# Designs tried in a protein design chat: miniprotein binders against q9h3h3. Part 168

Target 1, 235 residues: q9h3h3
Amino acid sequence: EDGFTAEHLAAEAMAADMDPWLVFDARTTPATELDAWLAKYPPSQVTRYGDPGSPNSEPVGWIAVYGQGYSPNSGDVQGLQAAWEALQTSGRPITPGTLRQLAITHHVLSGKWLMHLAPGFKLDHAWAGIARAVVEGQLQVAKVSPRAKEGGRQVICVYTDDFTDRLGVLEADSAIRAAGIKCLLTYKPDVYTYLGIYRANRWHLCPTLYESRFQLGGSARGSRVLDRANNVELT

## First folded at step 11 (miniprotein)

Design RF18
Fold by ESMFold2-Fast, scan of step 11:
Structure RF18 (fold): chain B 235 residues (1-235), chain A 85 residues (1-85)
Amino acid sequence: as target 1 above (235 residues)
Amino acid sequence: DREELIKRFMELVRELLELLYRAREALKRGDLETAERLIREALEKLEEAARIAEELGDPKLLLLVRMLVKMAEQLLEEVERLKRE
C-alpha cells in the first residue's frame, strides 16, 4: 500500500464524518417508526453521493441510530493530543498500556465494535438487527457506511462508552451476536483513532484492542473474545 | 450563509478527492500532461476551499485543506521530477 492511497482514504474518512448523516434518533422519535425508517434507508441501497435510483438525493456520510440514553462524550481530545506529542518526544515506551493511561487521564473512553460486510441482504439484515437493539436499549449507538463503490465492503460500527469496561464491551458483543452476526468483529478504542493508530503504525501496535469470533453451537455467548492488548482470552 | 459555505466547501472536497485520485492514476500511466492539468485544477479549487475554511475558522476544515494541499503538492513534485528525466 502506497502513501498516497492511505492519505486519500484518511481524507475520504474525514469528509464522510463532515457530510450529512441519516439519523434515527430514539431520544426524539418513537420506536414504532424504526421499521419504516429501516425499510426506507437500507444501507446496501443508500449511496455516498445520492446516485440516481438510491433512496437519498443528497450526500450521506453515515447512517446512524441513537439510543434513548445516548449522550455524546468525546472527552478531552485536545489534552490527549498534547499529551501524546509529549509522550512521543519523551523517549518513554509507547505501548497499549501507556495509550490506555492517556485515554483514562483525558476521559477519551469510547470505542466501537467493527464489522465489514458486502452490500446486500446480509448487510441490511445485520444493520436492522443492530438498529433494533439500539432502540430497545441493548446497545447505545451504531452507524453504518453508505455504499461508496460497487463490490466494496461497508462497515457497521457499534459504540460502547468505555473501552476499559470489559463487561460493557462483552455485553455489546453478545447483543451483536444475538442479532445474528457471525463474522469477525474487531474492537477499536476511539483513542487509537484520534492518535492515528491504524494497521501499519510506526510503533507496530495492534490497532485492534479486542477481537470476537463466532462459535457455532458453542457457549451461550455464541462467541470467543480475545483481548489483543494483553493476549488474554476473555471468554 | 454559514450553511451555504459549508455546502460549497464539501462540494469542493468531493471534487478535489476525485481530481487528485485521477491525477495519481494518470501519473501511474505516464500521462504527465493530464496529471499536471488535473493537479492545476485541484490547486485552484484548493485556494477556494482554503478561503472558506479560514472564513469559518473551523480547525477540522483547515486540517482537511492542509491534507489535500500536501497531496496535490506531492503529486506536482512527482510530475516535475519525471519531466526532467
Scores: ipSAE 0.709, ipTM 0.927, lowest interface PAE 0.7, mean pLDDT 86

Design RF19
Fold by ESMFold2-Fast, scan of step 11:
Structure RF19 (fold): chain B 235 residues (1-235), chain A 85 residues (1-85)
Amino acid sequence: as target 1 above (235 residues)
Amino acid sequence: DREELIKRFMELVRELLELLYRAREALKRGDLETAERLIREALEKLEEAARIAEELGDPKLLLLVRVLVKMAEQLLEEVERLKRE
């Protein structure tokens, strides 16, 4: 049963990436237009396939905000996939270290902080905060899923350039918290997404690399970040 | 023209995901006749999607077709398993 679920999640993700996106691109659009764009396309109301009554009449795979300095670099995904197939047929152990090395070799370094929220006001409010942080330059790029036909939680993804750059990953977490986000965050390298490492993966790998929990201190606010792979506190 | 083929491919993918999901739900409730019909419809659409992916030679489309084929194969295996019971 896990096999079908994993393939279904992978196919849905690939389809969403290939369908049209609703994008606010701060490289070409004035920041003053963001609030109107957010009001027009709240993620709790934008439907995956343009259901009647939604703001969209066409399919939407993702709702995204690109920062002014955003420069996409996906690396050598084809080389990564070829190496992955070779690794699987080799009989060698599939481990976090092996996947990290494949990602480095093929320059597939991006990753993302994930937050899962039910459709509604809290999702739309969280997305608006993240989008504002991206346009203001505290974050580089983010996207949120539209409301699925089958229902369920929606996901906000906040990207960083290099999952092996721990300081950069932590800096993004701090920026998310500064934007007012208090829910659980988990960090997933894109290499895991490309290779189908989800909760129900056949190699029994932890599907996320880091976990962030909101925390209030006496004289400071912030979060506790745990390295899930090595079971080490980073903050 | 390339854009029209990609649009058709994505329409097929949407239909395929719906058919395969519904087929799995039918199998969960023991409705083999419905599951087999839905899988058969999915296989026809998979053939069309594979043809478009092959014509365009786009690695992303080819990979998505491979994932959808694996989903269909898993459902067919489950149908045969249930028939043996």
Scores: ipSAE 0.719, ipTM 0.922, lowest interface PAE 0.7, mean pLDDT 87

Design RF2
Fold by ESMFold2-Fast, scan of step 11:
Structure RF2 (fold): chain B 235 residues (1-235), chain A 85 residues (1-85)
Amino acid sequence: as target 1 above (235 residues)
Amino acid sequence: DREELIKRFMELVRELLELLYRAREALKRGDLETAERLIREALEKLEEAARIAEELGDVKLLLLVRILVKMAEQLLEEVERLKRE
């Protein structure tokens, strides 16, 4: 059942967030140590639960890099969840605008560019590029999933602090492209993640706010960005 | 104490996710015997996980238990559906 799959994905995501993270924190660690850290913990080899032969002996939920200026602000997630429960019980319309308003009211504004890559050299190379951009100050913070026991694609998440700041979202896309990434990118506000809204939801909401596609030749920024909600091309 | 309880909780969560996933795969194959055994094991571990979450009063642990309970309930509903076929 699709319902089971949605709950399973939500439970796995929460478990990953709660398990230990491998973090390079540029606020407390010299930038000169980044290359050694990346060589020690390539995402294609770090396993979710510390499989034999991996760099880790214990579970790892995420591999993350925090920028020097990174200042985490999750907003009032508990207040958001309470308001969401009340909204569902009230029978009031649930629309993209309603969720945006809830996010603003509770200051749950962060969002992320997502890219999905198969385990291997290309994933590790892409992650190294993103990590360097974070440490150099071109991006604020990023994380990548470890290798799952069954295999499958891994995800790199590149965060921005305010999904309502279109220019900031587009600036992050440009920095990702400058890192050499050519795959499809999708942007999702964290409010959708905290509320457990995924692609197949009963409210027919699109959790993806923007899409970025690599554009070969002639593009100053290297990509075409589409506003999915309004079906408007931004670049 | 608290740290050890959280570690035990996360071990239970890992086992629960595996058991519930395997139970669903068994149901897809029509293997009710295996599915019911795996769901029963999951319910025992869910009871322990719920006790830890309640003892700690941690909202994130309580929410995760709620999601896992919903997954188990959905599997039990599917078992009953298949038994009627």
Scores: ipSAE 0.680, ipTM 0.911, lowest interface PAE 0.8, mean pLDDT 87

Design RF23
Fold by ESMFold2-Fast, scan of step 11:
Structure RF23 (fold): chain B 235 residues (1-235), chain A 85 residues (1-85)
Amino acid sequence: as target 1 above (235 residues)
Amino acid sequence: DREELIKRFMELVYELLELLYRAREALKRGDLETAERLIREALEKLEEAARIAEELGDPKLLLLVRILVKMAEQLLEEVERLKRE
């Protein structure tokens, strides 16, 4: 069952990445223009394929905000994919540790906190908070999916440079909470995305490394973070 | 020119994703007639998409075409399986 679903998710992701993005780039655009840009392109109203009545007449793959200090490093994705083919052919067990080794060897280290929200006010408000945190320097970069055809949640992705840097991952979580986000967050390394590790994968791997839950009336941190693979609470 | 080809390619990709998804849904409910019709339409559009990807020589477009071909092949395999039942 997963074969068709995995290819479908991969094709949709590639199409979104290849389509035009609506970008607020704080490296070249004054921060004072952010509020007007957010009002012009609320993610609940921007349509994936450019429907009548939306802010966009053309397809939009992602809506993104780049921080002033953003400097992307994608690593050696081609080398990663070649090593992945060799690993599958070798018969060696596919584990989180093996995938971590491949990612480190090929410098494919970025990852992201994910939040899934229904189209509407709560999504637009959450995105505005994240976007402001990026422009103000508390987060490096973020993107949000446009509205799909009919059903389904939209996703906000907040990136960190290195999924093996636990402190950096936790700092990003804290900044997301400080921006007023209260929903469930999960953290996924980009290596899992490149290799097709989604929910219900054939190797039965947990598709995310961490889970963050909002802590009402709790610690100053604002959330509890769990290592999902090992079922160990980090905070 | 190149921009127009990429735009046409992406339009084909959107149509292909919809056709292949609808074909899978038809197979799930046992509607082989509808599934085969949708798959045939998808194969026609895949030929056009493949020509554009080859013309542009872009590895990303070629990879996306290969993924869409795999989806179509999986559906054709499912059609053959159901016919043998």
Scores: ipSAE 0.512, ipTM 0.862, lowest interface PAE 1.5, mean pLDDT 85

Design RF24
Fold by ESMFold2-Fast, scan of step 11:
Structure RF24 (fold): chain B 235 residues (1-235), chain A 85 residues (1-85)
Amino acid sequence: as target 1 above (235 residues)
Amino acid sequence: DREELIKRFMELVKELLELLYRAREALKRGDLETAERLIREALEKLEEAARIAEELGDPKLLLLVRILVKMAEQLLEEVERLKRE
């Protein structure tokens, strides 16, 4: 794989995390103010670095909604990094199971459902539905990328606190579907992000754990969820 | 002072990402002259960003500079490769 692409993605992600975020925090802001906030900051119009024609004049890294019960816990990321370096040096096999054990040992358990959508009213509508589900308590926290200058797809990330809690991951999927989302979803544990597991990784690991596809009509659940590592249908 | 340095650092990061992206696009279309000019401009801004990160001693800023340096080095390797073809 192209090393420049991997470094570029990493640099962009770090810059986004370090730049200011636009946050609706339901822990301190009344739910009645959400609709006005969503109208003010539609993700298709919020630009990454500010623009006279956009809602923002300053850089925005992420647009986020925090639920009323949201309590962030990133775990021991430093310990995870040290253990990862030791693992690579040891010659021990690097597998999904090994990474899972590293994550559990260091309490780096969060993960996220990802959806990629083109800028436009469908993205804004999807984000509004997700944001309302967060504020109403069906989801814990979510964020969406602003519009990049280059005009690629934007990403909505819907977080769960424990990727090893399969039921919790599936409940989040159900809540996303109940919000009217019909596009492809993939689930990635944050441990993969911290360790640089992207599509073209050296260890030939699937960069995501689960995949959710909308199914019209026949499905009682509204979606089919697949365990990508084992190619096993969960729903 | 610290906040002004962080603001300047992020302005440099924005410019660096844009310059390095444009340099890569120039290389893709075989425009070595434009690519070299853009990389040279990026290297000057990288020096300033590195100085700020070092002064502040922030591990995140230092890591980001390291990644940006890698990107510039990869582009310089590609320029050298294309020149030999």
Scores: ipSAE 0.644, ipTM 0.903, lowest interface PAE 0.8, mean pLDDT 86

Design RF25
Fold by ESMFold2-Fast, scan of step 11:
Structure RF25 (fold): chain B 235 residues (1-235), chain A 85 residues (1-85)
Amino acid sequence: as target 1 above (235 residues)
Amino acid sequence: DREELIKRFMELIRELLELLYRAREALKRGDLETAERLIREALEKLEEAARIAEELGDPKLLLLVRILVKMAEQLLEEVERLKRE
């Protein structure tokens, strides 16, 4: 059952990546147009397959905002996959360290902070805050899933360029908090996604590197960040 | 037309995800007959999706088909296991 769920999630994710995206690209579009675009395409109303009454008539895999300095670089994913296959057949131990080294060697360094929210005003408000932070330059790029099924949660992904740059990952967390986000955040490197490593993997690897929780009752707008891989509190 | 093949492939993937989800839900409620029918329909659509992925030669499409085949096989094995009880 867990195996079916992991494969179903992987297949859905791949399908979403392959379908069209709704993009606000700050590299080519004035920042003054963002508020109108956000009002036109609130993620709680954009449906996965263009249901009647939604803002979209065609399938939408993701709703995304690209920052002015955004330069997509997924690295050498094909080389990474080939090296992964060789590693599996070598009989050598598969650990977080070996995956980290593979990712560095093949320049597959991006990762993302994830937040899951129910469809509605809170989701749309959170997305608007993230989108503004991207356009203003505090974050580089973000995307949010469309509404797929009634009652299903939607996900906001906020990307960083290098998951091995702990300070950069923490700086992104700080920017997310400054944008008004208070929910639980989890951080996942894209290398795990490209290699198909999910919760129930045969190597017992935790695909989540960090968790961030908002500080309740504190005067400072900060986070408590846990390093999940080493079980160490960073803040 | 490459674009038409990609559109057909994505339509098949959409249908396959729905069929396999419904088959699993049928299995959860003990409806083996419905589960088996849905899995059989999925296997037919998987054959078409595989042919398109092979024609396009895109490794990502081939990987997606492989994942869906594995899901269908796992559900079919579960149906056969429960039938033996």
Scores: ipSAE 0.627, ipTM 0.893, lowest interface PAE 1.1, mean pLDDT 86

Design RF26
Fold by ESMFold2-Fast, scan of step 11:
Structure RF26 (fold): chain B 235 residues (1-235), chain A 85 residues (1-85)
Amino acid sequence: as target 1 above (235 residues)
Amino acid sequence: DREELIKRFMELARELLELLYRAREALKRGDLETAERLIREALEKLEEAARIAEELGDPKLLLLVRILVKMAEQLLEEVERLKRE
């Protein structure tokens, strides 16, 4: 992919974050209502900008499920951006380690497992499985993109509170696999998103921190997880 | 009104994403005249979006503007490259 495509995907995701969301909030809604909500808003049919033929007439940025324990905390994004500007001006090396320290200092710790699927039954089935895992307490929070005007793959994002907590990240991976997900998963800290670290970044950093590949049969975890920044296996 | 500014910003962001995407598609087809027209329209809207983001001081809006500026600059560089061919 070229630089424009990476920037376009990043900008589109940020715009989606700011548009209205369709949310099933397990903190205030009984779990028994989830199946009806999933049937009303299958992600393969919800359109990004609304359409008379879709479940929504108005723009939808994301379709999300909040778990009972979900407590949003974006940290100090302003302080993070100011420190990032200072780091770039200082001439100091920009590495995964320095970005990690910026994130810790400014409490921008959340991150997400990403999976990309074509619109259709498999996407809707995967999302339903993830949504149930969230409502049942095995995952904290998740969201899925609506169907884009141009078409293409949709993304399911499964969040963890702290990307530096490897056990928590691995536990989320295990729950995703237990929900029947077999596709490639990549993990991205939200700090990378706020700082514009994506495929075409000038710092030549890997745009994701972890990668999970499904293992058939014998693995207790159901997957092999790699730390891409250090090129080491975590499972 | 802060809420009205955020609503206007989001309208501009949607229009900008569409314009920049269409401009890139025009460049892929070799349609430089259409690409330049779309980029020019995008730059006008981007100027307004930048003013709103600065007024609100919201770090997410400021970052989105920065990304949109970079996209527009990349398209302008591609237009100039193609003109020299």
Scores: ipSAE 0.525, ipTM 0.866, lowest interface PAE 1.4, mean pLDDT 86

Design RF27
Fold by ESMFold2-Fast, scan of step 11:
Structure RF27 (fold): chain B 235 residues (1-235), chain A 85 residues (1-85)
Amino acid sequence: as target 1 above (235 residues)
Amino acid sequence: DREELIKRFMELVRELLELLRRAREALKRGDLETAERLIREALEKLEEAARIAEELGDPKLLLLVRILVKMAEQLLEEVERLKRE
């Protein structure tokens, strides 16, 4: 990989965030309407920029479901970005610990479990399961990418409000597994996204904090979770 | 109208991402002439996007322009490298 790929991923992510979203908001919409909404907007059929035969004629950046108790708190992103610039000019070492402290100071604490799936019935089924878990209150909020023109895998993001709260992160993993999800999951704090830190960054930072692998058959839980930074099994 | 400027900006971003992707594909195939043409077209659209971001003064739009500039510069560096051997 090279720097172009990292910049390209960052630019695409920012563009998606700025384009319109298709949202099922359980705070204002009855749960009984979810199944019809999911049938209307299956992520394998919703196209990024609108195509003949797709459910959308206009660009869609994300398809999202907000839980009944969802209360957005993005923190002080502008303050975080200003502090990041100051950090770079200060000559202080740029490490995972330094970024964690910046995130805490500016209350930019959200993070997400990610799963990548090919367009098709498996993706739509997985998204439906996640969406139902959000509406039922087992998860707080989730989104899924629309189908790209060039193809490739789509991503489901399941958010938690505080990446420093390990128990909350693990609880979300358990809820994802209970929803029937069996693929690999990776957990990433949003602070890395806001600062434009992806793979192949100049500081050699790994933005992934945890990995979750499904465990079939008997286990204390439905998955094994690895702490990527310390290479230690948590469950 | 701020809303119309943002709409135009997003249209330019869509076109820029496609042009830069196609330019990179051309470079992977060794098609320098096509890559240079696509990069040149991208630079023209990037200049318009930069003007809109400056007018609106939105930090997110300015950051996105900087990322797109960096992408174009990386492709130009690859063109120069391939021209030399």
Scores: ipSAE 0.655, ipTM 0.904, lowest interface PAE 0.8, mean pLDDT 87

Design RF28
Fold by ESMFold2-Fast, scan of step 11:
Structure RF28 (fold): chain B 235 residues (1-235), chain A 85 residues (1-85)
Amino acid sequence: as target 1 above (235 residues)
Amino acid sequence: DREELIKRFMELVRELLELLFRAREALKRGDLETAERLIREALEKLEEAARIAEELGDPKLLLLVRILVKMAEQLLEEVERLKRE
């Protein structure tokens, strides 16, 4: 679609990952301190670069909560990048299947449910619910973007260990819904992020694997999940 | 100091993203003079960022510089296209 937009999204994402993070780490911090931390750093008020009047004086790339059992495993990202260059040079088709195989080979298995919300009460309330679910052990780890200068929507990312584990992905969706979240959710494997698969990607791939929509008065899970790669409902 | 260089690099990245974004907005408005000025300023900062990334030898910093270079090149191509009107 627009190559500049894809590169801009990739550069912004890399910059955010490299800037400092505000972290509530339940592995080293008592759960009783969470509410005070959430009140101190509401995502609608934390600014990307420490604007006047914000809780932060320095740049913040992400606001994150790590669960008590969280054990980071990014896999072999360097090997993934090298294999990606080789794949592009080979002329072999670039499809969801080939990217999945690349991710498995290099153990880059994590992924995330994404929700986009405008700055304000609903964002802060949603984040608080997600953060509590992480600290209570229903979710493993989550992060939320700070407020950007441009005033656009902010994103909450809720991670799972293995995007190929469909049951685990659905279990995370259920936990998000149990926390009171009713907005649209989309699931993106981290391999897509590392390889620059965004909405305007060169290969015309859908940038997400799953989509979850809240059902008013629906199933016990409260949501309907679509497998976008196969165009099959997982309800 | 490595930490000071990384801090300077991130400051340059912040400025670069803002300059390139504003340059693109200027191009969407047909304001070639503003776009060219902003792109020129971005190229100077890109040169400094590239030097820091090379000195540190960090693959991640080098990749980010390459992405920013590609963004600048795309804007320059658009400027050239509009000038050929």
Scores: ipSAE 0.703, ipTM 0.920, lowest interface PAE 0.7, mean pLDDT 88

Design RF29
Fold by ESMFold2-Fast, scan of step 11:
Structure RF29 (fold): chain B 235 residues (1-235), chain A 85 residues (1-85)
Amino acid sequence: as target 1 above (235 residues)
Amino acid sequence: DREELIKRFLELVRELLELLYRAREALKRGDLETAERLIREALEKLEEAARIAEELGDPKLLLLVRILVKMAEQLLEEVERLKRE
């Protein structure tokens, strides 16, 4: 039971956030250019650090698509971190509710649905579907990891503005399903990332707030969503 | 200046993640000598990364250094455990 994997994944994600991104920005680029951009930068072929055989010669942290109405807002991350240190030294209970309140107070509200897929056609097809949904206005913003040197699965992240807005989180899930995605989805608030809370933390907090599983027996593109923090079925 | 320091920091992080991964793989196969050498090299780069993070005062860089330190400490704990066997 080595916690090393959780730290390693967190460190990789943080480094990727700081490296250059390949961005299709629908706020400034016509939607008609999306298909050519997707063909130029399929995530299964874009390499994390660049090489002669890939579409990129330089490091790429993320491949992203910004919707026409996307307005980035990270909130007060410094204030959040200071309040978190104060909370730890106060001896007060550290719970999901306490973290939620801290996030609200400091306006650190964004969160994301995550899906993990092996490099290849299915990943590229899933990303293309998500990217089109973003440009068409069904989703606000999304990104996908480039191919790692070590190999392994790649991740698609679909963001929502406010993890406390349950309806908005569920609407994003529905839009992902409508785009043809059938794999397991997990939802994580960004506040956990900024506080360094990942799997195997000392407070036994689950940074995954929701899970979504595709459901065949109901509506054709429906899903079953579980609130993991409260262990309650939402759909 | 700031841009070059961030670039240097990210180069160090790339090297650190590779060294720590290789050290863990060495431990999994029982190669303590290789693991210790790789961990020592990682600790040297961690000191440089920590200095850059402190100089810039960026909470994101400081948090990333803290995570990398925790990874190195976990590997050192495993080295000591295996030495007792």
Scores: ipSAE 0.668, ipTM 0.906, lowest interface PAE 0.8, mean pLDDT 88

Design RF3
Fold by ESMFold2-Fast, scan of step 11:
Structure RF3 (fold): chain B 235 residues (1-235), chain A 85 residues (1-85)
Amino acid sequence: as target 1 above (235 residues)
Amino acid sequence: DREELIKRFMELVRELLELLYRAREALKRGDLETAERLIREALEKLEEAARIAEELGDTKLLLLVRILVKMAEQLLEEVERLKRE
C-alpha cells in the first residue's frame, strides 16, 4: 500500500524472474522423466537462495513446467508502460475497461490462475498434479515459487495466453480442478503485474478478474467461478 | 563477460533487498542507528549495481536499479522525518 511496499514487491518479482529457473520442458524432455524430476525438486524443499540441505545450491527464482505447445509471447510491455504513463498524466478515467484496452492494443494478453499453499505435502502434491496436466497437454505452462526465508505461503501460477478469452480462462480452471485441486483460485491478467497494480491501489481496481471456488459434485464443471469486475457468477 | 556481470548484479540485488528490508524493519522499531548503517551499506552496493546496469545497457537491469534506488530514497526520507520528531 505504501510506496516502499509496492517497490519491494516489484523488485522481488523482477529478481525472481531474472534468477535461474528449474524447468521441465516437455517440448524436449520425455514425459516419462517427469516423476523423477518432481521427486528431485519438490517446491516445499527447494529454497529461494540455496539454503543448506535443500536440493539446490544456487538461487532459484521459479520452478516451471513447459507444455509441448508452449509458445511464450509477452507482447509489447515497453509500449504498454509508456501508454500507462500517458494515461495517468492525461486525467482520463483509470478503469478496468481502459486497462483492458491498453492490454489489447499492446498485445499484453497473458494471465494466470493463482493458488497459495503452505510449504509441505499438500503443496508438493498439488504441484505434481498441475505439472502432469501441463505435460499431458491439458494446461500450457505453470510455475511455482521456491521456499522463502520467512517460510510463508508459496504460489502456483497456471498461465493462459489470453485473459480476454473467457472460455479459455474457464477451460484452464476446469483442467486445474480435474487435476485434483480444491483450494481457492484467483485469476490475474499480467497487464496488472506489469503496471504495478496490486491488492491495494489508489484507483480501487481489483487486479483479480475471476475467483474460483471448488464445488462438490453436481453436473457443473467442478467449481463456481465469479467475475470479480462485474460481480456476476459465471457457473 | 556479460554472463559474469549479470551474475554479480543478481548477487548485489539479493543483498540489496535484504539490507533495505532490514533497514525498514529497524525504522519501524525506531532504531535509527541501525537503519542508517544498513542504508549506507545498501547505497554502496547500489552504486556497484548501477555501474553494471549502465555498462550492459540492459533495460531490465536499469529498471530494477531505479526501483531499488526509490526504495532507498523512501527510507532516507523516513530517517529524516524521524530525526525531526
Scores: ipSAE 0.700, ipTM 0.918, lowest interface PAE 0.7, mean pLDDT 87

